# Designs tried in a protein design chat: VH-VL binders against UPF0246 protein Cphy_1568. Part 9

Target 1, 255 residues: UPF0246 protein Cphy_1568, of Lachnoclostridium phytofermentans (a9kqm9)
Amino acid sequence: MRIIISPAKKMVENIEALPVCGEPSFIDQTNQLLTYLKSLSYEEAKEIWNCNDQLATMNFERIASMNLKTKLTPAILSYQGIQYQYMAPEVLEKDQLEYIQEHLYILSGFYGILKPLDGVTAYRLEMQAKVNLSDKKDLYEFWGSLLYNKLREETDFILNLASKEYSKCIERYVTEDVRLVTCVFGERKGEKVIEKGTYAKMARGEMVRYMAEHKISTMSEVKKFDRLDFSYDENLSNETKLVFLKGESNVRDRK
Short names: E, the ipSAE of ESMFold2; O, the ipSAE of OpenDDE; V2, 0.75 times the mean of E and O plus 0.25 times the DockQ between their complexes.

## First folded at step 4 (VH-VL)

Design y44 (framework fv_tixagevimab)
Fold by ESMFold2-Fast, scan of step 4:
Structure y44 (fold): chain C 255 residues (1-255), chain A 119 residues (1-119), chain B 109 residues (1-109)
Amino acid sequence: as target 1 above (255 residues)
Amino acid sequence: QMQLVQSGPEVKKPGTSVKVSCKASGFTFTSSAVQWVRQARGQRLEWIGWIVVGSGNTNYAQKFQERVTITRDMSTSTAYMELSSLRSEDTAVYYCAADLEYSSSFDYWGQGTMVTVSS
Amino acid sequence: EIVLTQSPGTLSLSPGERATLSCRASQSVSSSYLAWYQQKPGQAPRLLIYGASSRATGIPDRFSGSGSGTDFTLTISRLEPEDFAVYYCQQYGNYPPYTFGQGTKVEIK
């Protein structure tokens, strides 16, 4: 089993808390993207990043001086945000860290796919970015089936905890001999299940931590997730979609 | 790790200029953006402008554009905000704040500098 | 220029209670560019939340942010004595000026 999860827009550089243990698998493709980004004008780069002028200016300067092999931070400590706050990678015990190093992959527009302790430099490049590199019109075309092929070589069971923006780069290529199972963390609203972004991100991070704590490797074990007032719903789930509803289990007068 | 220390309070006459300093300690100044914000007593915070320290590129709120200049000195790790043609309405506490983490948020703040214009 | 309106102006609660603070924008604001700050008398503002929902470094998990479009919320799940302060929202989107709300004062009941 392998777990895929989204990166975050905010990244920090801190080389002291955990060791870097490895190089990103597709560092050569990352170097192609870096060369491309360095070739852009400020206005072109800002359009790619889709961010405010302050961030665009800072990132433009960062890209100009970026070296992919120096001042590296473990990926799992570099990405910041609510998802990573709930995962709490800094306080994982040794065996839990070993679990996520073996099972977890972080998807990345810039690096493609990362193990938690792969050494990274801070960047901004979301998967939906409209790059124009060689004959590729966006990052989905750039990465193609490369990320899926790497996962397929290692497992026939992929648990998707990534957002749709990132999981699309895997979902497009799934064949019948590989199980891609997506976790949905939502709230019931009448006949519909609504996945609120903040709670979904919290739950995805918490699920990674839960899986590490329990050394989970099977779908039946994943279904036992009960953190943050979420509980598995058999009726809304199927073999490729596990639905967890907030506030449904053992909650009096919850509607 | 970064700390921002601002210059002391100023009392100025209308029509003069004031230059407030913001000294950074730590090893991240060159990779930062520094923003300036003011707050008059009992009023909301008001954004003045920013400087990206590495390049010296600046951006100013239109309201202040004709009167404000933001600069930095990398050798002393200090950012400056100079406001000219002072009016009584410019009486406020002026803050610098640094974005060290490419979040565009105010992560680290100076203690504030009180500027009084004949009030 | 985007105007941020906070409500209520004052929120009177006891320690242990939940605080819910609203920030409404006059125009749509990307959730990527909405922050919340805490300010105590005589002190500089302290960043609590950036990008509408992400906690800043060192901020306790009782603080949470949510919202999108024009409506944003800061929630303090269980008030501690040190949480009684003034809270400001800020938008820092693509085009300056970055603007702040007028503040919500959370005071002891």
Scores: ipSAE 0.267, ipTM 0.668, lowest interface PAE 4.5, mean pLDDT 88

Design y46 (framework fv_tixagevimab)
Fold by ESMFold2-Fast, scan of step 4:
Structure y46 (fold): chain C 255 residues (1-255), chain A 119 residues (1-119), chain B 109 residues (1-109)
Amino acid sequence: as target 1 above (255 residues)
Amino acid sequence: QMQLVQSGPEVKKPGTSVKVSCKASGFTFTSSAVQWVRQARGQRLEWIGWIVVGSGNTNYAQKFQERVTITRDMSTSTAYMELSSLRSEDTAVYYCAADLEYSSSFDYWGQGTMVTVSS
Amino acid sequence: EIVLTQSPGTLSLSPGERATLSCRASQSVSSSYLAWYQQKPGQAPRLLIYGASSRATGIPDRFSGSGSGTDFTLTISRLEPEDFAVYYCQQYDRSPPWTFGQGTKVEIK
């Protein structure tokens, strides 16, 4: 089994609480993207980043001086945000850290795909970015099947805890002999399940921690996730979608 | 550890200028952006402008465009906001805030500088 | 410019209760660029939430943010005595000016 998760927009550098244990698998492709970004005008780069003027200026300056080998931070400690707060990688025990290093991959517009302890520099480049390099119109075309092929070499079972923006780079290449199973964390609204972004991000991070704590390797074990008031719902789930409903586990109907 | 320390209170006459300083410590100043906001008593926070420390590039709110200048000195890790042609309506607490390491938020704030504009 | 309107203006609650604060934008704001701040009398604002839902360093987990588009919410699950303060939302989307809401005062009932 391999688990895929989204990165985060906010990143920090020079966190040395955990050692860097590896280089990103597609550092050569990352270098191509860096060279491309360095070639852009400010207005072109801002268009790609789709961000406010302050962030665009800061990132334009960051890219101009970026060195992919300078003062690297482990990926899992660099990404910041609610998903990573609930995952709490900085307090994982040694055997739990070994579990995520073996099973977890972080998807990245800039690096493609990362192991938790791969050394990274802080960047801004979301998977939806509309790049224009090497006859590629966006990052989905740039990465192509490369990220999926890496996962396929290691497993025939991929647990998707990434957002749709990032899981799309894997989903489009899945064949019948590989099982891609997506976890949905939502609330029941009549006959619909509504996934609220904040709770979904919390649950995705918590699920990674839960899996590391219990050394989970099977679908049956994933279905036992019961944190943050979520519980698995068999009726709404199927072979490619596991639905966890918030609030249902603590609600008992009176008879 | 991470701190922004602002200069002390100012009392100014109408028509003069005030220059408030904001000294950074405990982080890499050159990779930050410094924001300036103000708050009159009992009122909301009002954004004045920013400076990206590395380049010196600035942006100002239209209301302040013709009267405000934001600068920095990298050797002393200090940002400055100068507001000219002061009016009584400029009486407020002025804050600097830092956005660190190309983040999306105002992570650290100075303690504030009271500027009083009176006769 | 984007106008942020907070409601209610004042929220009177007791310690232990849940507080729900709303922030409505005059036009759509990317959730990536919405923040919440806490301010106590005589102090600078303190960042609580950025990117609509991410807690800032050192902020206890009783604080949470949510929302998208034009409607955003700050929730304090169980009020502590130190949580009685004024709360401001802020947008910093696309192009300045960055704008703040008028504030919601959370006071002891």
Scores: ipSAE 0.034, ipTM 0.608, lowest interface PAE 7.9, mean pLDDT 88

Design y47 (framework fv_tixagevimab)
Fold by ESMFold2-Fast, scan of step 4:
Structure y47 (fold): chain C 255 residues (1-255), chain A 119 residues (1-119), chain B 109 residues (1-109)
Amino acid sequence: as target 1 above (255 residues)
Amino acid sequence: QMQLVQSGPEVKKPGTSVKVSCKASGFTFTSSAVQWVRQARGQRLEWIGWIVVGSGNTNYAQKFQERVTITRDMSTSTAYMELSSLRSEDTAVYYCAADLEYSSSFDYWGQGTMVTVSS
Amino acid sequence: EIVLTQSPGTLSLSPGERATLSCRASQSVSSNYLAWYQQKPGQAPRLLIYDASSRATGIPDRFSGSGSGTDFTLTISRLEPEDFAVYYCQQYGSSPPYTFGQGTKVEIK
């Protein structure tokens, strides 16, 4: 089994709580993207980043001086946000860190795919960005099947804890002999299940930590996730979708 | 132990200028943007402008553009906001705030500097 | 410029109760660049939520943000004594100026 998760827009550097252990698998492709970004005018780059003037100015200057081999931070400590806050990788025990290093992959517009301890430089480049290089119209075309092929070499069972923006780069290429199972973290409203972004991000991070704590390797074990008031719902789930409902654990605990 | 420490309170006459400092410690100053906001007694926060520390590039609210200058000194990890042609309505607490490493939100705040403009 | 309007102006509640604060923008906030701050008398604002829903470092999980476009909400699931304060929303989505709401005061009943 391999687990895929989303990166975050906010990144920090110079975090030394965990050592860098490895380099990104597709650093050559990352170098192509860096060269491309360095070639853009400010207005072209700002359009790629689709962000406010402050962030565009900061990133334009950062890209101009960026070096992919220096000032490296472990990927899992560099990405900031609620998903990573709930994962809390900095407080994992040694065997739990070994688990995520073996099973977890972080998807990235800039690096493609990362192991937790791969050394990275802080960047901003979301997977949906409309780059125009190497005959490719966006990052989905740029990365193509490369990320899926990397995962397929290691497993035929992929647990998706990434958002749709990032999981799309894998989903398109899945064949019948590979099982891609997506976790949905939502709330029941009548006959509908509504996934609130904040709670979904919290649950995705917590699920990674839960899996590391329990050394999970099978789907039946994933279904036992019961944190943050979420509980598995068999009726709403199927072979490729595991639905966890918030607020149902109170009912389970009472029965 | 990341923090921003601002200069002390100022009392100024109308028509003069004031320069408030904001010293950063405990984080990578060059990877930050520093923003300035003010708050008059019982009023909302009002955005003045920002500076990207690494490049020195600035942006100001149109209301302040003719009177405000935001600068930084890399050697002392200090940002400055100078406001000229002071009026009584400029009386407020002035805050600096730093975005932590490529964020556009106000992650770290100075303690505030009271600027009083009166005769 | 985007005008942010917060409601209610004052919210009177007891410890243990749920607080729901609204922030409405006069036009769509790009990329959901919306933050929530807590301010106590004599203190600088404290960042609670950024990018509409991301909790800032050190902020308890009883604080949550939601919404997109023009309608945003800050929820405090179970008020603690230290949560009685003024709360401000701020947008930073479009080109400057960044703007703040007028504040919602959460006070003890």
Scores: ipSAE 0.299, ipTM 0.685, lowest interface PAE 4.6, mean pLDDT 88

Design y48 (framework fv_tixagevimab; at its last look DockQ between E and O 0.01; V2 from the best seeds 0.00; counts 0 for: pae O 9.5 > 2, placed apart)
Fold by ESMFold2-Fast, scan of step 4:
Structure y48 (fold): chain C 255 residues (1-255), chain A 119 residues (1-119), chain B 109 residues (1-109)
Amino acid sequence: as target 1 above (255 residues)
Amino acid sequence: QMQLVQSGPEVKKPGTSVKVSCKASGFTFTSSAVQWVRQARGQRLEWIGWIVVGSGNTNYAQKFQERVTITRDMSTSTAYMELSSLRSEDTAVYYCAADLEYSSSFDYWGQGTMVTVSS
Amino acid sequence: EIVLTQSPGTLSLSPGERATLSCRASQSVSSSYLAWYQQKPGQAPRLLIYYASDRATGIPDRFSGSGSGTDFTLTISRLEPEDFAVYYCQQYGSSPPYTFGQGTKVEIK
């Protein structure tokens, strides 16, 4: 089994809590993207990053001086945000860290796919970015089946904890001999299940931690996830979709 | 530990200028953006402008554009906000804040500088 | 210019209770560029939440942010004595100016 998760837009560097252990698998493709980004005008780069002027200016300066081989930070410690706060990788025990290093992959518009301890430089480039290089019109075309092929060489069971933006680069290539199972973390609203972004990000991070703590390797074990007031719902789930519903613990605090 | 330390309080007469400093320590100043925000007593926070330290590029709120200049001195790791043609309505606490993490969020704030404009 | 309206103006609550603070934008905030700050008397603002939902470094789990488009919420699940303060939302969309709401005061009942 392998687990895929989303990256984050905010990244930090020079975190020494964990060692860098490995180089990104597709560093050559990353070098192509870096060369491309360095060739863009400010206006072109800003359009691709789709961000405010301050961030665009800072990133334009950062990309101009970027070196993929220096000031490396382990990927799992570099990405910041609520998903990674709930995962809390910096406090994992040795055996739990070994578990995620073996099972977890972080998807990335810039690096493609990363193991937790792969050394990375901080960047901005989301998978949905409309790049224009080498007859490819976006990053989905750029990466093609490359990321899926890497995963299929290692497993026939992929647990998806990534957002749709990132999981699309894998989903589109799945064949019947590989099982891709997506976890949905939502709340019941009548007959519908609504997945609220904040809670979904929390749950995805917490699920990784839960899996590491229990050394989970099977779907039946994943279904036992019971943190953050979520519980598995058999009736809303199927062979490719595991639905976890948030209970009523949030209303208890109002009393 | 990262710190932003601002210059001390100022008392100015109308029509004069004030220059507030914001000295950075404990982090890489050249890779940051510094923003200035003010708050008059009992009022909301009001954004003035930002500077990306590396390039010196600035952006200002239209309200302040003709009176404010934000600069930095890389040799002393210090950002400055100069406000000219002072009026009594400019009486406020002025804050600098730094974005070190390319998030356009302000994790690191100076302690504030009280600027009083009175006759 | 995007105008941010916070409600209520004042929340009077006891320690242990849940606080829910609203911030409504006059038009959609692009890419969820919305932050929440806490300010105590005589102090600089402290960043709590950025990108509408991401918690800033060192901020306790009891603080959470949610929302998108024009409607945003800051929730404090169980108020601690040190949480009684004024809270501001800020938008920092694709073009300046960055605007702040007028604030919500959370006070001891």
Scores: ipSAE 0.602, ipTM 0.827, lowest interface PAE 2.3, mean pLDDT 89
Fold by ESMFold2, look of step 5:
Structure y48 (fold): chain C 255 residues (1-255), chain A 119 residues (1-119), chain B 109 residues (1-109)
Amino acid sequence: as target 1 above (255 residues)
Amino acid sequence: QMQLVQSGPEVKKPGTSVKVSCKASGFTFTSSAVQWVRQARGQRLEWIGWIVVGSGNTNYAQKFQERVTITRDMSTSTAYMELSSLRSEDTAVYYCAADLEYSSSFDYWGQGTMVTVSS
Amino acid sequence: EIVLTQSPGTLSLSPGERATLSCRASQSVSSSYLAWYQQKPGQAPRLLIYYASDRATGIPDRFSGSGSGTDFTLTISRLEPEDFAVYYCQQYGSSPPYTFGQGTKVEIK
């Protein structure tokens, strides 16, 4: 089994709690993207980053001086935000970290796909960015089947904990010999399941932590996830979708 | 840990100018952005502008465009906000805040500088 | 200019209760550019939430943010005595100026 997750927009550098233990598999492609980004005018870059002028100005300067081999931070420590806060990689025990390094991949518009301890430098490039590099119209075309083929070499079962923006770079290329299963974390409203982005991010991070703590390798074990008041719903699930519904209980009034 | 320390209170007469300083302690100042906001008593926060420290590029709210200048000194890790042609409505606490995470999330705030404009 | 309207103006609650604070924008705001701040008298604002839902460093998990488009919410799941303060939302992703809401005061009932 291999697990895919989204990156985060916020990144930090110079975290030394864990060692850098590898180079991103597609560093050559990353260097092509870096060269392309360095060639952009400010206005072109701002459009690609889809951000305000303060952020565009800061990132324009960062790209100009970026070196892909210096100021490296392990990917799982570099990405911040609520998904990573709930995964809490800095407190994983040695055997849990070994599980994560074996099973987890982080998707990235800039790096393609990352092992947790691959060394990264901070960047801004969303997978939906409208990059036009040579004859490729966007990053989904730029990466093509490279990311999926990397996963296919290692597994016939991919557990998808990434957002749709990122998982599309795998889903578009999946072949019949690989099972891709998406976890959905939501609340029941009538006959529909409503997924709230904040709770989904929390649950995705917590699921990675849960799987590392129990060294999960099968779908049946994944279905037992019950943290953050979520529980598996068999009736809403199928062979490609595991639905977890959030309930609410507060037992403080018992005491 | 990073701190932002602002200059002390100012009492000014209408028509004059004030220059508030905001000293950062840390080695990330050159890779940061600094914003300035103010708050009159009982009022909401009001954004004045920002500077990206590395380039010196600035952006100001239109309301302040003709009267405000935001600068920095990279050798002393200090940002400055100067407001000219002061009027009584400019009486407020002025804050600086910094974004070090390339996110426009301003985690680091100065203690505030009270500027009083009266005759 | 995007106007942020917070409701209620004042929220009177007891410690241990759940607080729900609303921020409505006059135009759509990307969730990537909405923040929440706490401010106590005589103090600088304290960043609680950025990107509509991400907690700032050191902010307890009883604070959560949600929402998109024009409607955003700050929730404090169980009020502590130190949570009685004024709360502001801010947008910082549309054309300048960056704007703040008028505030919601959370006070002891």
Scores: ipSAE 0.336, ipTM 0.722, lowest interface PAE 4.3, mean pLDDT 88
Fold by OpenDDE, look of step 5:
Structure y48 (fold): chain C 255 residues (1-255), chain A 119 residues (1-119), chain B 109 residues (1-109)
Amino acid sequence: as target 1 above (255 residues)
Amino acid sequence: QMQLVQSGPEVKKPGTSVKVSCKASGFTFTSSAVQWVRQARGQRLEWIGWIVVGSGNTNYAQKFQERVTITRDMSTSTAYMELSSLRSEDTAVYYCAADLEYSSSFDYWGQGTMVTVSS
Amino acid sequence: EIVLTQSPGTLSLSPGERATLSCRASQSVSSSYLAWYQQKPGQAPRLLIYYASDRATGIPDRFSGSGSGTDFTLTISRLEPEDFAVYYCQQYGSSPPYTFGQGTKVEIK
C-alpha cells in the first residue's frame, strides 16, 4: 500500500529536526523545472505563481539562488498547513516514521513525488500552475504518467488522501492492476456529502497519523478510522471511494 | 450556471469546411477540457476528438485526424471544431462537452449544432 | 482503441420494471473511468453515471452503475416514464480516443 497526500503552499526550512534520508525520485525533472523558472522574467514568473507582488518578489529571489542540493529539509517537515499539523510528523515515534517513510508519498508540482524524508528546498509551485516548457503547457502534461508509474512499481493499492488538484496526476493513469481508493471526509447534507476544506485537511492529516500509529495496511483497517468525529459510511462508499462522515457515529450505534 | 452554447446550424456543400463554436460560461474555461462528439440521424454517438484548453493539446479519432482541427480561444472561453473536405456522411449533429478542471467527467454538454452537407 | 459493446440493442420494458444494461470493453478499462449517458430524442446526452458507479448531480437513485475490468452494468431499478431513452457508455480513463458504445434503446413495451 502507498498513501498519497497533497503538499502545502507554505514551506519552511528546518534542517535540524529530522535527518534527510533520501533524494527526490525525479530530481532531474525538478532541475529541468528549476532551470526553466530561472530563465523567466519577473513578470513571467509572477504569472506562473499567481501570487501578489510580495510573494512574487520573494520567490523570484529564491529561485535565482536556489540549489537543490543544499540547505535541504525533510519533505514532511517542510510543508506547513492544517494537514501537516494534524499529522504532526515532528512528534512521530521511530516506528511511525519508518511506516510513513515506507508507505507515504507527497505529491508536488515542483518535485513530482516525495518520500517523507526526501530532502527538499522551499519553493512555490502549485500543480495547477501554467508553465510553458517546450510543448508542454502545464505541470500535468509535464509530469504525465511518471508519478503514477512510480507508485505502480511499488504497489497495487493506492490510498488517495490528496486533493483533487494533485490526485489528478495519478487518477487519470490508473490501470486495472492497481486499486486506487479515495478517502472522502465530509458532512451529510441530505443525500449529499459536503466536504469542507478545513475539516478535510484535518482528517487527511489525522488519517496518516492514525495509519502510522496502528501500522495500517488493509482497506478494512482504514475503514476503522474514527478520529475527529468521523466515521466510515458503507452505504456511501464503494470499491474506489471511502466516505467518512462527521457526526454520524451516534447514528450507527442506533442501528 | 455552467453551460456550453454552440453556434447555429450549418448547410455546406461537399468539399467545403465547417467551423462550429462552443462558448463556455459559469466555470473556469482555462482549466477544462472539451471533447467533440457527433451523431448522425438515428445513429450512435461518435467521438471526434478533444482539446485540453490550458495547453491547447489535441487528440483526434483516427477517422478524423486528417480533416478535423479543434482549437480554443481562452479570451472568449470558446472552443472550436473545424471539419474540412466535407462529405454527405458528415451530416450530423455535433456536440461539445466539457470536462471541468480535468476531472475526466464530461457532465456539461452543448445543445448541439446541426451540420448538413448536400450538393 | 478500446471498443465498447452494449447489450441488448433494444430493451422493451414497462414502467415499474427493472432495466439492466451491459457495456463490455474489448480490453480492460480502469474501473473508475466509465461513464453512462442518457439521451432523449432531440436532446444532447446527459451524464448519468461517472467513475462506473457514481451518480451525476441530480440523477435519481434508481440509476446505479457497477462493474470493473471489461464488464460494466447500468441498472434502473424501477423504470419511470421519463427513463425511456437511449443509453450510451463511454470510456475516458486512459488515453484517447474516448470511445462510446453503440447504445441501448430502452423502449416502452
Scores: ipSAE 0.015, ipTM 0.514, lowest interface PAE 9.5, mean pLDDT 91
ESMFold2 (binder alone), look of step 5: mean pLDDT 89; pTM 0.910

